# Designs tried in a protein design chat: VH-VL binders against C2 domain-containing protein 3 (C2CD3). Part 35

Target 1, 169 residues: C2 domain-containing protein 3 (C2CD3), of Homo sapiens (Human) (q4ac94r1171to1339)
Amino acid sequence: SSGLLDVGLRYRRSPRTAEGVLAARTVSISVQIIRACGLQAAAKALAEREPALQFSATVGVNASVTTHLSFLPQGEQRRTHPVACSFCPEFSHHVEFTCNLVTQHCSGEACFLAELLEFAEVIFAVYHENTKSASDIISIESCKEYLLGVVKVPTKELLIKRSGITGWY
Key: E = the ipSAE of ESMFold2; O = the ipSAE of ESMFold2 at other seeds; V2 = 0.75 times the mean of E and O plus 0.25 times the DockQ between their complexes.

## First folded at step 17 (VH-VL; framework fv_ficlatuzumab)

Design w1 (from v5 with heavy chain R107E; at its last look DockQ between E and O 0.72; V2 from the best seeds 0.00; counts 0 for: pae O 11.2 > 2)
Fold by ESMFold2 at other seeds, look of step 17:
Structure w1 (fold): chain C 169 residues (1-169), chain A 122 residues (1-122), chain B 107 residues (1-107)
Amino acid sequence: as target 1 above (169 residues)
Amino acid sequence: QVQLVQPGAEVKKPGTSVKLSCKASGYTFTNYAMHWVRQAPGQGLEWIGGIYPSGGYTNYNQKFKGRATLTVDKSTSTAYMELSSLRSEDTAVYYCARGGSYRGESEAFDIWGQGTLLTVSS
Amino acid sequence: DIVMTQSPDSLAMSLGERVTLNCKASQSISSYVSWYQQKPGQSPKLLIYDASYLQSGVPDRFSGSGSATDFTLTISSVQAEDVADYHCQQYYSYPWTFGQGTKLEIK
């Protein structure tokens, strides 16, 4: 594997609600999935074990990317549209994850999303999705996806960098 | 050896509260979520909520929101669940269970306590 | 809430038989399903996670399969110690929910 993802991460605090108390606040973590490259090498490596990928590894993959915060359930993951027949797809996809802060209880230690972010990750998974003619869609391989790679970006840098995190991973 | 230790039984009157404990050992407590699950006699398992010990971030089954409070003591590696306004319907075995790590892919409950039998009756 | 429905409610099997237990989700949950064994008087024990992966220390006669809404737990050759309740659980979205359980007995 030698694939790379160009992503951006940032967080922002939401204003206090109309109820006006500090019982709870929300924070949004913005995730941008901009583009990928180097997917042919990943597809060829996988095709050595998966014969169904041999055609796509030579002509182009139908890439899509899922993204998820490590402390949220997998059902909260988000997904790009697939980009057809490319080894260097442009996704230009933007996702916001809303995270509730835990307010300080009168008898307990204050609980902060920031402490979670010290250990958490944003997880990106890159898939190839089979897109076929009507006859191919009827086959057992219809709608099957193949994992090309996984990228995990630690969230702790969001606590330090005012402009967020961007770059290739 | 990874384990979760819970007291065996509690008896309470309706309208009172209980605070159940779960002592973790054999792993880094702050790296894994901790969940609470109950099982009424002759019934299935019911998720109450979970807590991420390092930040104290909680998620509750809405059925219990307002009555259940999850906390941790990181210095003793102990998780707590407090249930208030007890009803006879709250009679059940209450388990703590370790969920996925903050960096892991799986959120299945791989380690369970032995459970505390809570009896609520007058 | 995602409802997990198990079938059958109970069954009795002869030693050495293949056992198949079913779990159906009320919506697609990809592969975010776990299976637990609960012997009488004991806490649940994880057998299978992510629908098909065997937990460390679990005998290889246990296996899991399925995706989307239909999931199965299979015991290839049932043993006397397999007498238990079996629960499926989804962890696709909150609240996390369990099936009602399947009771396995030996004839």
Scores: ipSAE 0.006, ipTM 0.598, lowest interface PAE 11.2, mean pLDDT 81
Fold by ESMFold2, look of step 17:
Structure w1 (fold): chain C 169 residues (1-169), chain A 122 residues (1-122), chain B 107 residues (1-107)
Amino acid sequence: as target 1 above (169 residues)
Amino acid sequence: QVQLVQPGAEVKKPGTSVKLSCKASGYTFTNYAMHWVRQAPGQGLEWIGGIYPSGGYTNYNQKFKGRATLTVDKSTSTAYMELSSLRSEDTAVYYCARGGSYRGESEAFDIWGQGTLLTVSS
Amino acid sequence: DIVMTQSPDSLAMSLGERVTLNCKASQSISSYVSWYQQKPGQSPKLLIYDASYLQSGVPDRFSGSGSATDFTLTISSVQAEDVADYHCQQYYSYPWTFGQGTKLEIK
């Protein structure tokens, strides 16, 4: 697999003691966003329709990455700090999503978070951010971000691979 | 022919419970979230909660304070919403609505049932 | 909870008129807004999702715009069949919430 974004995913049970009262359990999906590369092609493609991107497409983008689980609301998404002026940024970013184990019983049927993860995806969106200099006293344009690309990684393998999923996408 | 079919009406007394059904057809039931929304007479829309049929993962509007319970029967492609400790202010039309795919599609409600009118009165 | 405030509460228009319905969120919600049309005695019907994308089968006289907190539904040339209540909804964070609605009439 060769791609623009190097990520890692890990499934693990909720940390430390949650016994005593009940035993309702949660699991965590840990997401590591390591680095990206090859962003110049995406920036140049966008610059064909957005002249404001021409400089960034030539010298480097201010990249950041959002992470979202397909079954969580969009407000749960997380975002890396931007890495300035690079087509191959290093993020070294970790994020953790906490999910409940859910059982549904109907005539002997059991439903688990595992079934949901079988069909779900982790969605990464890579943006270029135009950050404005504080010394710029003349500005008619607000800060704006531009989508460079989207990567979707199925969560299905998390149910099988105890060490998680890593690689380029 | 994507469709969500609900019973037309239910009449209940205060303090009892009701379990409303929503039969899905024309699509893969387990690929989409199912949501419940109510509308009191002359009022706006109010989200009750949603369920992801594959894993049974649920999210509720806390306004219902644990009175609402969402379940599914995957073998019949049917979603259920149980509302307990009924009050007269629960009189409303209750809709089921298909939400986004688990594959990260839009989460907007693109298919709605015709609604069940629940009347709670003595 | 994120409050969605619609304006105006109601309006009457002439056939063929361009109208704009507004929806304001109490917090930034990016573009996670949908718009629904609800005719009397009917269930809601999706018109616009993700603030600006037209749902399949919806006439192209409908359009949506906006981001962050201010969102707009526009009908470029109103038809008699557009008489309805219009609702906006956010799906940025739980609980998902709707605006109170805007009633559209023909005068």
Scores: ipSAE 0.006, ipTM 0.623, lowest interface PAE 10.0, mean pLDDT 81
ESMFold2 (binder alone), look of step 17: mean pLDDT 93; pTM 0.953

Design w2 (from v5 with heavy chain R107Y; at its last look DockQ between E and O 0.08; V2 from the best seeds 0.00; counts 0 for: pae O 7.9 > 2, placed apart)
Fold by ESMFold2 at other seeds, look of step 17:
Structure w2 (fold): chain C 169 residues (1-169), chain A 122 residues (1-122), chain B 107 residues (1-107)
Amino acid sequence: as target 1 above (169 residues)
Amino acid sequence: QVQLVQPGAEVKKPGTSVKLSCKASGYTFTNYAMHWVRQAPGQGLEWIGGIYPSGGYTNYNQKFKGRATLTVDKSTSTAYMELSSLRSEDTAVYYCARGGSYRGESYAFDIWGQGTLLTVSS
Amino acid sequence: DIVMTQSPDSLAMSLGERVTLNCKASQSISSYVSWYQQKPGQSPKLLIYDASYLQSGVPDRFSGSGSATDFTLTISSVQAEDVADYHCQQYYSYPWTFGQGTKLEIK
């Protein structure tokens, strides 16, 4: 593999309080981005196509991770701060995604959630941020980032596992 | 053949409601969100809202939140948009459009219905 | 709301010319932009998604580029059937918003 990402996923929902019918509720999916490893191999592979990465591929990358739920707009993605000059960064980052449920005529918020999570994914993208891209000639271009890898984690196990989903991916 | 079929036209009086339909065929209806977009004569496109058929998750343009209601019938693969308290400025072509997979593969509107012309006049 | 501003509002081109249509977002939206072609009396048709990817079945003369706030749709050699309105749209955050459109004519 070109690298691994250590993450955890959990969700929380309100108890059902009215005869199988739920009022409008906020449902949250909690994502922990703990750390990554093996990023040198990914950086070296990318440096074969991108000469600007050659230095970082030998000394360390400035890694950051974006997180996105497949059923939310991509603009709702969240991003860790970069961890400088490392092939095994520690992020220790926590984000929480909420969705707003419009009250429906059926009694199935838990059923709706199960259907949604059965097919959905959490998508992680790992980037290198090259902050030494600024030049006096290029006034509008401050920095560049390079995609090192993408990890997709299915959400269906959240329905079964009481403690959530955790591990290396 | 992936297709979204809409009725051609509706005529309504101000103050009434309309419920527009959009029949999907040729794909798994519950795998994609359905969106509604309108276009007044000679004007640009305006997003009304979207619904994910599985789970019933909806989002609305704030401009329409008190007047528009999106629903689906999964058994007939049909999406509906109800617009209440109609005004003359609601005269427009109303499109349904497919976009937003559960897997995040596409958020662009890759399939559009032919549109329903709603005319609101006294 | 993210405002999408298209330019020019309209233009007339000779057959075979290179056409560049512009779309500017009111904030950075990465590459989450699509382009649609709408011929007179028809519904929109997707041309480009994620700023630069060509939708299947769309002729190779169409291309897209840009990131952050500035996006372009290019027609390398305009044809008579390209007479249409062209719309850009962002799907970075709700509400989804469209540009006001650019009308392309052949002179």
Scores: ipSAE 0.021, ipTM 0.631, lowest interface PAE 7.9, mean pLDDT 81
Fold by ESMFold2, look of step 17:
Structure w2 (fold): chain C 169 residues (1-169), chain A 122 residues (1-122), chain B 107 residues (1-107)
Amino acid sequence: as target 1 above (169 residues)
Amino acid sequence: QVQLVQPGAEVKKPGTSVKLSCKASGYTFTNYAMHWVRQAPGQGLEWIGGIYPSGGYTNYNQKFKGRATLTVDKSTSTAYMELSSLRSEDTAVYYCARGGSYRGESYAFDIWGQGTLLTVSS
Amino acid sequence: DIVMTQSPDSLAMSLGERVTLNCKASQSISSYVSWYQQKPGQSPKLLIYDASYLQSGVPDRFSGSGSATDFTLTISSVQAEDVADYHCQQYYSYPWTFGQGTKLEIK
């Protein structure tokens, strides 16, 4: 469950485009997933409960990262492809979440975006992934992956800092 | 067997509304987003919007947000798209397509319905 | 909106030839690109997702490559059944958008 993830978060307003009766205004939250380190300790801790991980905990994990904005539905999360056999993988991956200024919570409730971002988080989950079988592709519940750790980064400073938020977490 | 079944055709007059259906089978309906894409005769593909069945969360192409309404009926595994204020340029084949899973593994449209031909004419 | 521009608009190839279809995004979209085949009178069929991953059940003569803004679909040895329109699509940022398509014919 330990380790560090190097990420960057930045928002950008979309240009105002509508001039009709109703105009949609959006912002984009760009997330950069740069790299991780220290994954061996997490893998070894997990291997104490999961014997199938003992080899990976000594030689390297196949790490992937999901990124989720806490007020969006889980289906809006984005997932990297795994970086093979490393305890310090380089992802160099970019994702983007497009949000309206008046937006929906994942429950369907309409909310003002600034209110959501004040208390929201970007949630990163780091997994070790095994090779998937054909049957695993058809069933989400049968996919073989092991959670190595979770990182939650509050979005409240994103409302204030024009340059965004970067660093290790 | 995963499939999406749509009615073959609908004919409507300008200014009216239509509600198109898409019946899903062979998978857990609430684990995937359902999207709607149209294709006018001889034209390319145009994304209309998507819906997550479990919570009803929607995303619309702004071009259609005032006219298109996406809904689901979870008990029958059926997705619906209602398009109002129809115009002749809305004449197209309308597809439903399965896309983003709740696990975030891919947003590509891996299963498509056969499409409903909507004709809007006087 | 992210514009996806495909090239060429159409082409005619001999059986067995190697074909490369191009798709260019108006901004960086990471690897969030899919390719679809649409045969005459049929629904689109997914070929490639996340730029380079082959969908299950698709012949291995199809492959995808590219990142950021420039993406390609390659057919290593064109067959008669490959006559179709080919579309690229981005799913990096809403709204999802498609390229205008490339029509492949056999000479």
Scores: ipSAE 0.499, ipTM 0.820, lowest interface PAE 2.7, mean pLDDT 84
ESMFold2 (binder alone), look of step 17: mean pLDDT 92; pTM 0.949

Design w3 (from v5 with heavy chain R103E; at its last look DockQ between E and O 0.02; V2 from the best seeds 0.00; counts 0 for: pae E 10.0 > 2, placed apart)
Fold by ESMFold2, look of step 17:
Structure w3 (fold): chain C 169 residues (1-169), chain A 122 residues (1-122), chain B 107 residues (1-107)
Amino acid sequence: as target 1 above (169 residues)
Amino acid sequence: QVQLVQPGAEVKKPGTSVKLSCKASGYTFTNYAMHWVRQAPGQGLEWIGGIYPSGGYTNYNQKFKGRATLTVDKSTSTAYMELSSLRSEDTAVYYCARGGSYEGESRAFDIWGQGTLLTVSS
Amino acid sequence: DIVMTQSPDSLAMSLGERVTLNCKASQSISSYVSWYQQKPGQSPKLLIYDASYLQSGVPDRFSGSGSATDFTLTISSVQAEDVADYHCQQYYSYPWTFGQGTKLEIK
């Protein structure tokens, strides 16, 4: 409740053919990661357990965001470039996931993408990363990344909202 | 010819269960969601829930959670709705209705069965 | 739950008149509205989906319009076979909900 992430999701559907089969076997799910805010409160709360964050919690975090669709393998996740020293970073990042219209979920059964979207989520994870020069090898904190928060956006609204979904989460 | 065929009537006593059937024909059963809607005498339409035959995913109106169970038999292209702990206010016509294609079409109900009149009385 | 309120509850029209049926949602639902015709003793039949798109096989005297909260079904030049109950339905948010219906009669 201390941080917010401004995102957008869109889905493009293929036209049907005369045989009732879509002209394309894939669709695109577009994810926009626009910006975040309120990260200082998150960083301060985490710094109570993580002393290495106390400096960053005062001056600004080096934020990046990972994006993953819950029905895709975790290796398909994407990550923004970090935005240095800010509690309200602007990412302006765009990712497209190409998905098969008919796919196989973890049970091995074939299913339509619509079935997956009904119960799936887009998962955003916001990290802070410390970066130090190689000459500072004693400070292990310079190589760590810290999870500031996780945002999960259900995908079922994509089945309904033709213009997509957008907003702060 | 796309059709959803339902039995005409069922009579049950309060406290029992009923399992209503809906036989689909003339289309690929697993390409479309199947929904159940009821209409009490003199009343409007009420959505009970829907099932996605390919993967078996279900959505229920919370009013009916715990009492309604939707299933399908893909080999016979038949959808079922079981309603337990019947009450007199469950007396209604129960329709099955085909929802939009899983392939991203509108979720409006474009084909309806003729309905089964369920009468629950002591 | 999203409440769909239809008006009027009933109306009687002369053949050939233009009729407008209203449906109001209790919150914004974009254009995710369908309209159904239900003739006496029959199951509903889809007329309009996504607020304004005519279902295949439906006469073009039927049309739909509206967005957000206010939706209309229009019948240009009403016919005797149009005697029915008309329902709107939202599919914006679960549970799907229907309006209470509007009964159309011919004088």
Scores: ipSAE 0.006, ipTM 0.574, lowest interface PAE 10.0, mean pLDDT 82
Fold by ESMFold2 at other seeds, look of step 17:
Structure w3 (fold): chain C 169 residues (1-169), chain A 122 residues (1-122), chain B 107 residues (1-107)
Amino acid sequence: as target 1 above (169 residues)
Amino acid sequence: QVQLVQPGAEVKKPGTSVKLSCKASGYTFTNYAMHWVRQAPGQGLEWIGGIYPSGGYTNYNQKFKGRATLTVDKSTSTAYMELSSLRSEDTAVYYCARGGSYEGESRAFDIWGQGTLLTVSS
Amino acid sequence: DIVMTQSPDSLAMSLGERVTLNCKASQSISSYVSWYQQKPGQSPKLLIYDASYLQSGVPDRFSGSGSATDFTLTISSVQAEDVADYHCQQYYSYPWTFGQGTKLEIK
C-alpha cells in the first residue's frame, strides 16, 4: 500500500569454488533486490513526524535496502548502495547467503535447514539515508537513516520452486 | 576493554594436528562472529573460516575444508581452531578476529588477536 | 572465489603527501569492502568498513571510496606512523578474501 519491492530468491544446493569440490551439506540462497516503487507515500508519512524529510518526500528519497534470513544472525545482513533522489529506485543488487543443511539447536538436537525454511522469511528493510563523508567528522554525529518499510518473504516455497521465487511484495 | 588473547607460538611436525585458542573478554562473546585468518611469512592474509557462537553456524574456506574445525566454549568465552594433517606450508601466524554482531550493520573484523605463530617442520 | 587485486604492490611517499591505494574485485561486490592497516610485527587494524565508513578511533586523514568493483583508500596527509601494509577485504560472499596488500613506506 505504501510501496512495493521487486525481488527474486533462488536456492542453490552447492556453490562452486576454485577447487571444484562440493562443500559438505551446504546451500546458497541467492537474493536479488531489483527495484522498488511507490516510496513517496512512505516518505510523506515519515515527514509528518520528521520535518527534515519534507524536501525528500517531495523530490525523492535516497533509498537503500537491507536483507537477511530470519534464521541467521543480523551480522549476515547485506545492504545495497543507496539510489539517490528517487521514489522508484533501481537497485539491481545480488547477494548470496551460504547456509548449512543441518544445524544444531542450543540444546544439541540436530535440525535440518528444510525445517528452518518452512517457517523462515527473507526480511527486507527499505531506508532513506543521508550521504556520509569520511572527511567530514563533525557531520557524522548528524547522520541518520529512516525506515521507510519492511518486506518479509516466506522461504518455504524455495523447497518447492528450486528455480526460485520472484515478484513484487 | 575488548581483547582477544592468543598463545604466542606453537611448533608441530608434519602430519599432526594443532588446536589454537582465542580467549575473548570485554564484550558479550555470543553476540559476535569469530573468524580465523592466517598469514604465511611475507605473504598476505587468508581467511580460514568463521563461527557464530550463539547459533553454532560455521563457514569454511573450501581450501581448508576437512582440515579445519572451528569450535567455541561459551562458558569460558574461548574460540578454537583445529587444523589437521599439517604441512610445512601451514607455517604462518594465525589470528582470531571478531566479526559482525547480531545487532550491528558492520561485518568487518574490528578486533584482532595478536596471533599465534605456528611452525610446521620436521 | 572473489579475487581482490591491490595496486600498487609498494609505494614510497614523502611526509604530508596525499596517497591513494587501489583495490579491484573480480566481480561486483556492492560496498562490502573493508581496509586494514598492519604495522610491522603487529596484527591488522580496521580502518574503513563498508567501503567508506571510518572506524572509531582512526585518524580522519584516512578515507575510503568506491563501489561495485573499484575501491580506494586515501590518506590525505601521510604521517611517519602510517608506515604499514594495507589490506583490502571483501565480505560480499564466502569465502571472505583479502587483497595481496600494499606496502607503504616514507622516503
Scores: ipSAE 0.006, ipTM 0.546, lowest interface PAE 9.5, mean pLDDT 80
ESMFold2 (binder alone), look of step 17: mean pLDDT 92; pTM 0.950

Design w4 (from v5 with heavy chain R103S; at its last look DockQ between E and O 0.49; V2 from the best seeds 0.00; counts 0 for: pae O 5.0 > 2)
Fold by ESMFold2 at other seeds, look of step 17:
Structure w4 (fold): chain C 169 residues (1-169), chain A 122 residues (1-122), chain B 107 residues (1-107)
Amino acid sequence: as target 1 above (169 residues)
Amino acid sequence: QVQLVQPGAEVKKPGTSVKLSCKASGYTFTNYAMHWVRQAPGQGLEWIGGIYPSGGYTNYNQKFKGRATLTVDKSTSTAYMELSSLRSEDTAVYYCARGGSYSGESRAFDIWGQGTLLTVSS
Amino acid sequence: DIVMTQSPDSLAMSLGERVTLNCKASQSISSYVSWYQQKPGQSPKLLIYDASYLQSGVPDRFSGSGSATDFTLTISSVQAEDVADYHCQQYYSYPWTFGQGTKLEIK
């Protein structure tokens, strides 16, 4: 994959009660999906196998991004709505994952969140969506999505970087 | 035909527990989260918690002080909500609602049961 | 917890009128807002998700808008069957929370 995704990750501690105790046994991981660029190469590679993508690979893709934290259920994923006809879409999307400080492994035993973050990752998947459009030509296409690329950002640096992780990946 | 079917009513005494059921049909039960929401008479909606049937992963509103327990029976596509240490303030309609697909774009509650009226009185 | 505040608490409108219902979040919640219609004696029904997307099977006189903290539900031409309570809900972070509701009456 030759594209880049501009993201930010922040570790947010649970708010405290009036008595100074953590309000809940949870922590928030805030995820920003800011924008992407360089999607044309991925679109052209897909168009070699999917002729219906030839036009989009030339003029721009309808990009959307899913984001998923590797130790949470897949149903906790969040998804942007597509940004039409661009190889450098701006998403400006904000997501919050609420995580228990003590949680169960896939084996069912309890573990601390810090243990999970050591080996976990935030997974971003970038898709092109063929959508019906006001254009006569494009509106004939069936509504399908195509994977353009995947970005995985390890979460272990959140354990030491209070201001979070940000940048292009 | 996607449906969530709940019993119409339950009557309980304070201090006891209740286990409310929600039978799903018309979709792949393990592909969607199931949530529970209650509505006291003349009041708004209040989220209790949610469960992902595939792995049993749960999230709870801490307002219930751990009194709520969500479970599923995958073989019958049935979700359960158990509420213990019942109080008169727990008198409400209890809804189950579908949301949070593994492949879905939105986590909004797109299918609701008809609700079970729980009455807690001595 | 994120507080969702709806306004007005209730209103009465003439048939065919344009109705705007408001919902304000106590913090920025992106576009993770849904709107539900609850007719008398019925369970809630999803109208709008992700602030502005119309749920399948909902009449196109309903629309939603807003982002961050301020959200609106609009009914372009109110009909008699629109008599209901309307609820907004956030699903940005747990616990999920609802607004207190807006009761819409006709005439």
Scores: ipSAE 0.230, ipTM 0.751, lowest interface PAE 5.0, mean pLDDT 83
Fold by ESMFold2, look of step 17:
Structure w4 (fold): chain C 169 residues (1-169), chain A 122 residues (1-122), chain B 107 residues (1-107)
Amino acid sequence: as target 1 above (169 residues)
Amino acid sequence: QVQLVQPGAEVKKPGTSVKLSCKASGYTFTNYAMHWVRQAPGQGLEWIGGIYPSGGYTNYNQKFKGRATLTVDKSTSTAYMELSSLRSEDTAVYYCARGGSYSGESRAFDIWGQGTLLTVSS
Amino acid sequence: DIVMTQSPDSLAMSLGERVTLNCKASQSISSYVSWYQQKPGQSPKLLIYDASYLQSGVPDRFSGSGSATDFTLTISSVQAEDVADYHCQQYYSYPWTFGQGTKLEIK
């Protein structure tokens, strides 16, 4: 029930050529999902209520991670491919989230960006997947995935930390 | 059985607008993003934008933001793209394409419409 | 915007030859690359997603590889029906962008 996930977050501005009234600006949040550990404890805790997890809790899980920004549509979620049979998988996965921001009535873009990022989170969900290849292979139990844990990282420190946020969560 | 159906052709005069349609069938329309891509004669592919039918959230290629408007009608499983202030350079085949699911699967375009040829000339 | 550059622009191959098509991104894009086949007068068809994963229903003579900036589509033994334009696309960062395409013909 208490795994760890090693991640990194960074943001940058990607201003575009403006036409008309005001310049449109975007912010990109780069997310790195590096690795996880301690997944056996999480798998065993879940196996107490899910008998189908008993074998995987002993030998290794097929871990994958989803990630999304709290204010973007669920369809902007990104997902790693599973790492087979491990309690400390290495993902080395990089994604980028873009939000379309318009500054019209606030002093500077940073003011709006600060409000948006002040309450936002990057949400990571770690799953066990019971399948050989997740794409287009189907059986009754091979479609099952089990949530091992959730990590939420507030984005407000990106307003202050120039080099971003990195570490274990 | 999954398909995206588009009208074959549209002819318009410069300075007018067009609203292109894309009717989806064979899947849950609100579970996938819908994107629009154009291809001028003999040229490559250019992404125009995408829309999430469930909430109506849109992303536009900045080149088209201000002229292109993406909408959906969930009751008919139909996506629309309206392009205003047409020029002859807008002559192209316009495709709709299904993007990634809301479950976070890959966002490659796995299903494409047959395309609508838009001709803009006087 | 991320520029996707394909090479070569065109090539002509004999049946059964191994074909390698290249796509280079102007920045690291992880593995968020797809490849499409487009026959004359038709819409694109997805071949490869996430750089190396084969789409359902695509012959296994097609494969993809690469990461970060350099990506390759390989046809292990080209067939007559493989005559088409091939496009790479990135979906790492908005706006989504395509390469200019590679035209494959049979000699």
Scores: ipSAE 0.572, ipTM 0.824, lowest interface PAE 2.2, mean pLDDT 84
ESMFold2 (binder alone), look of step 17: mean pLDDT 92; pTM 0.949

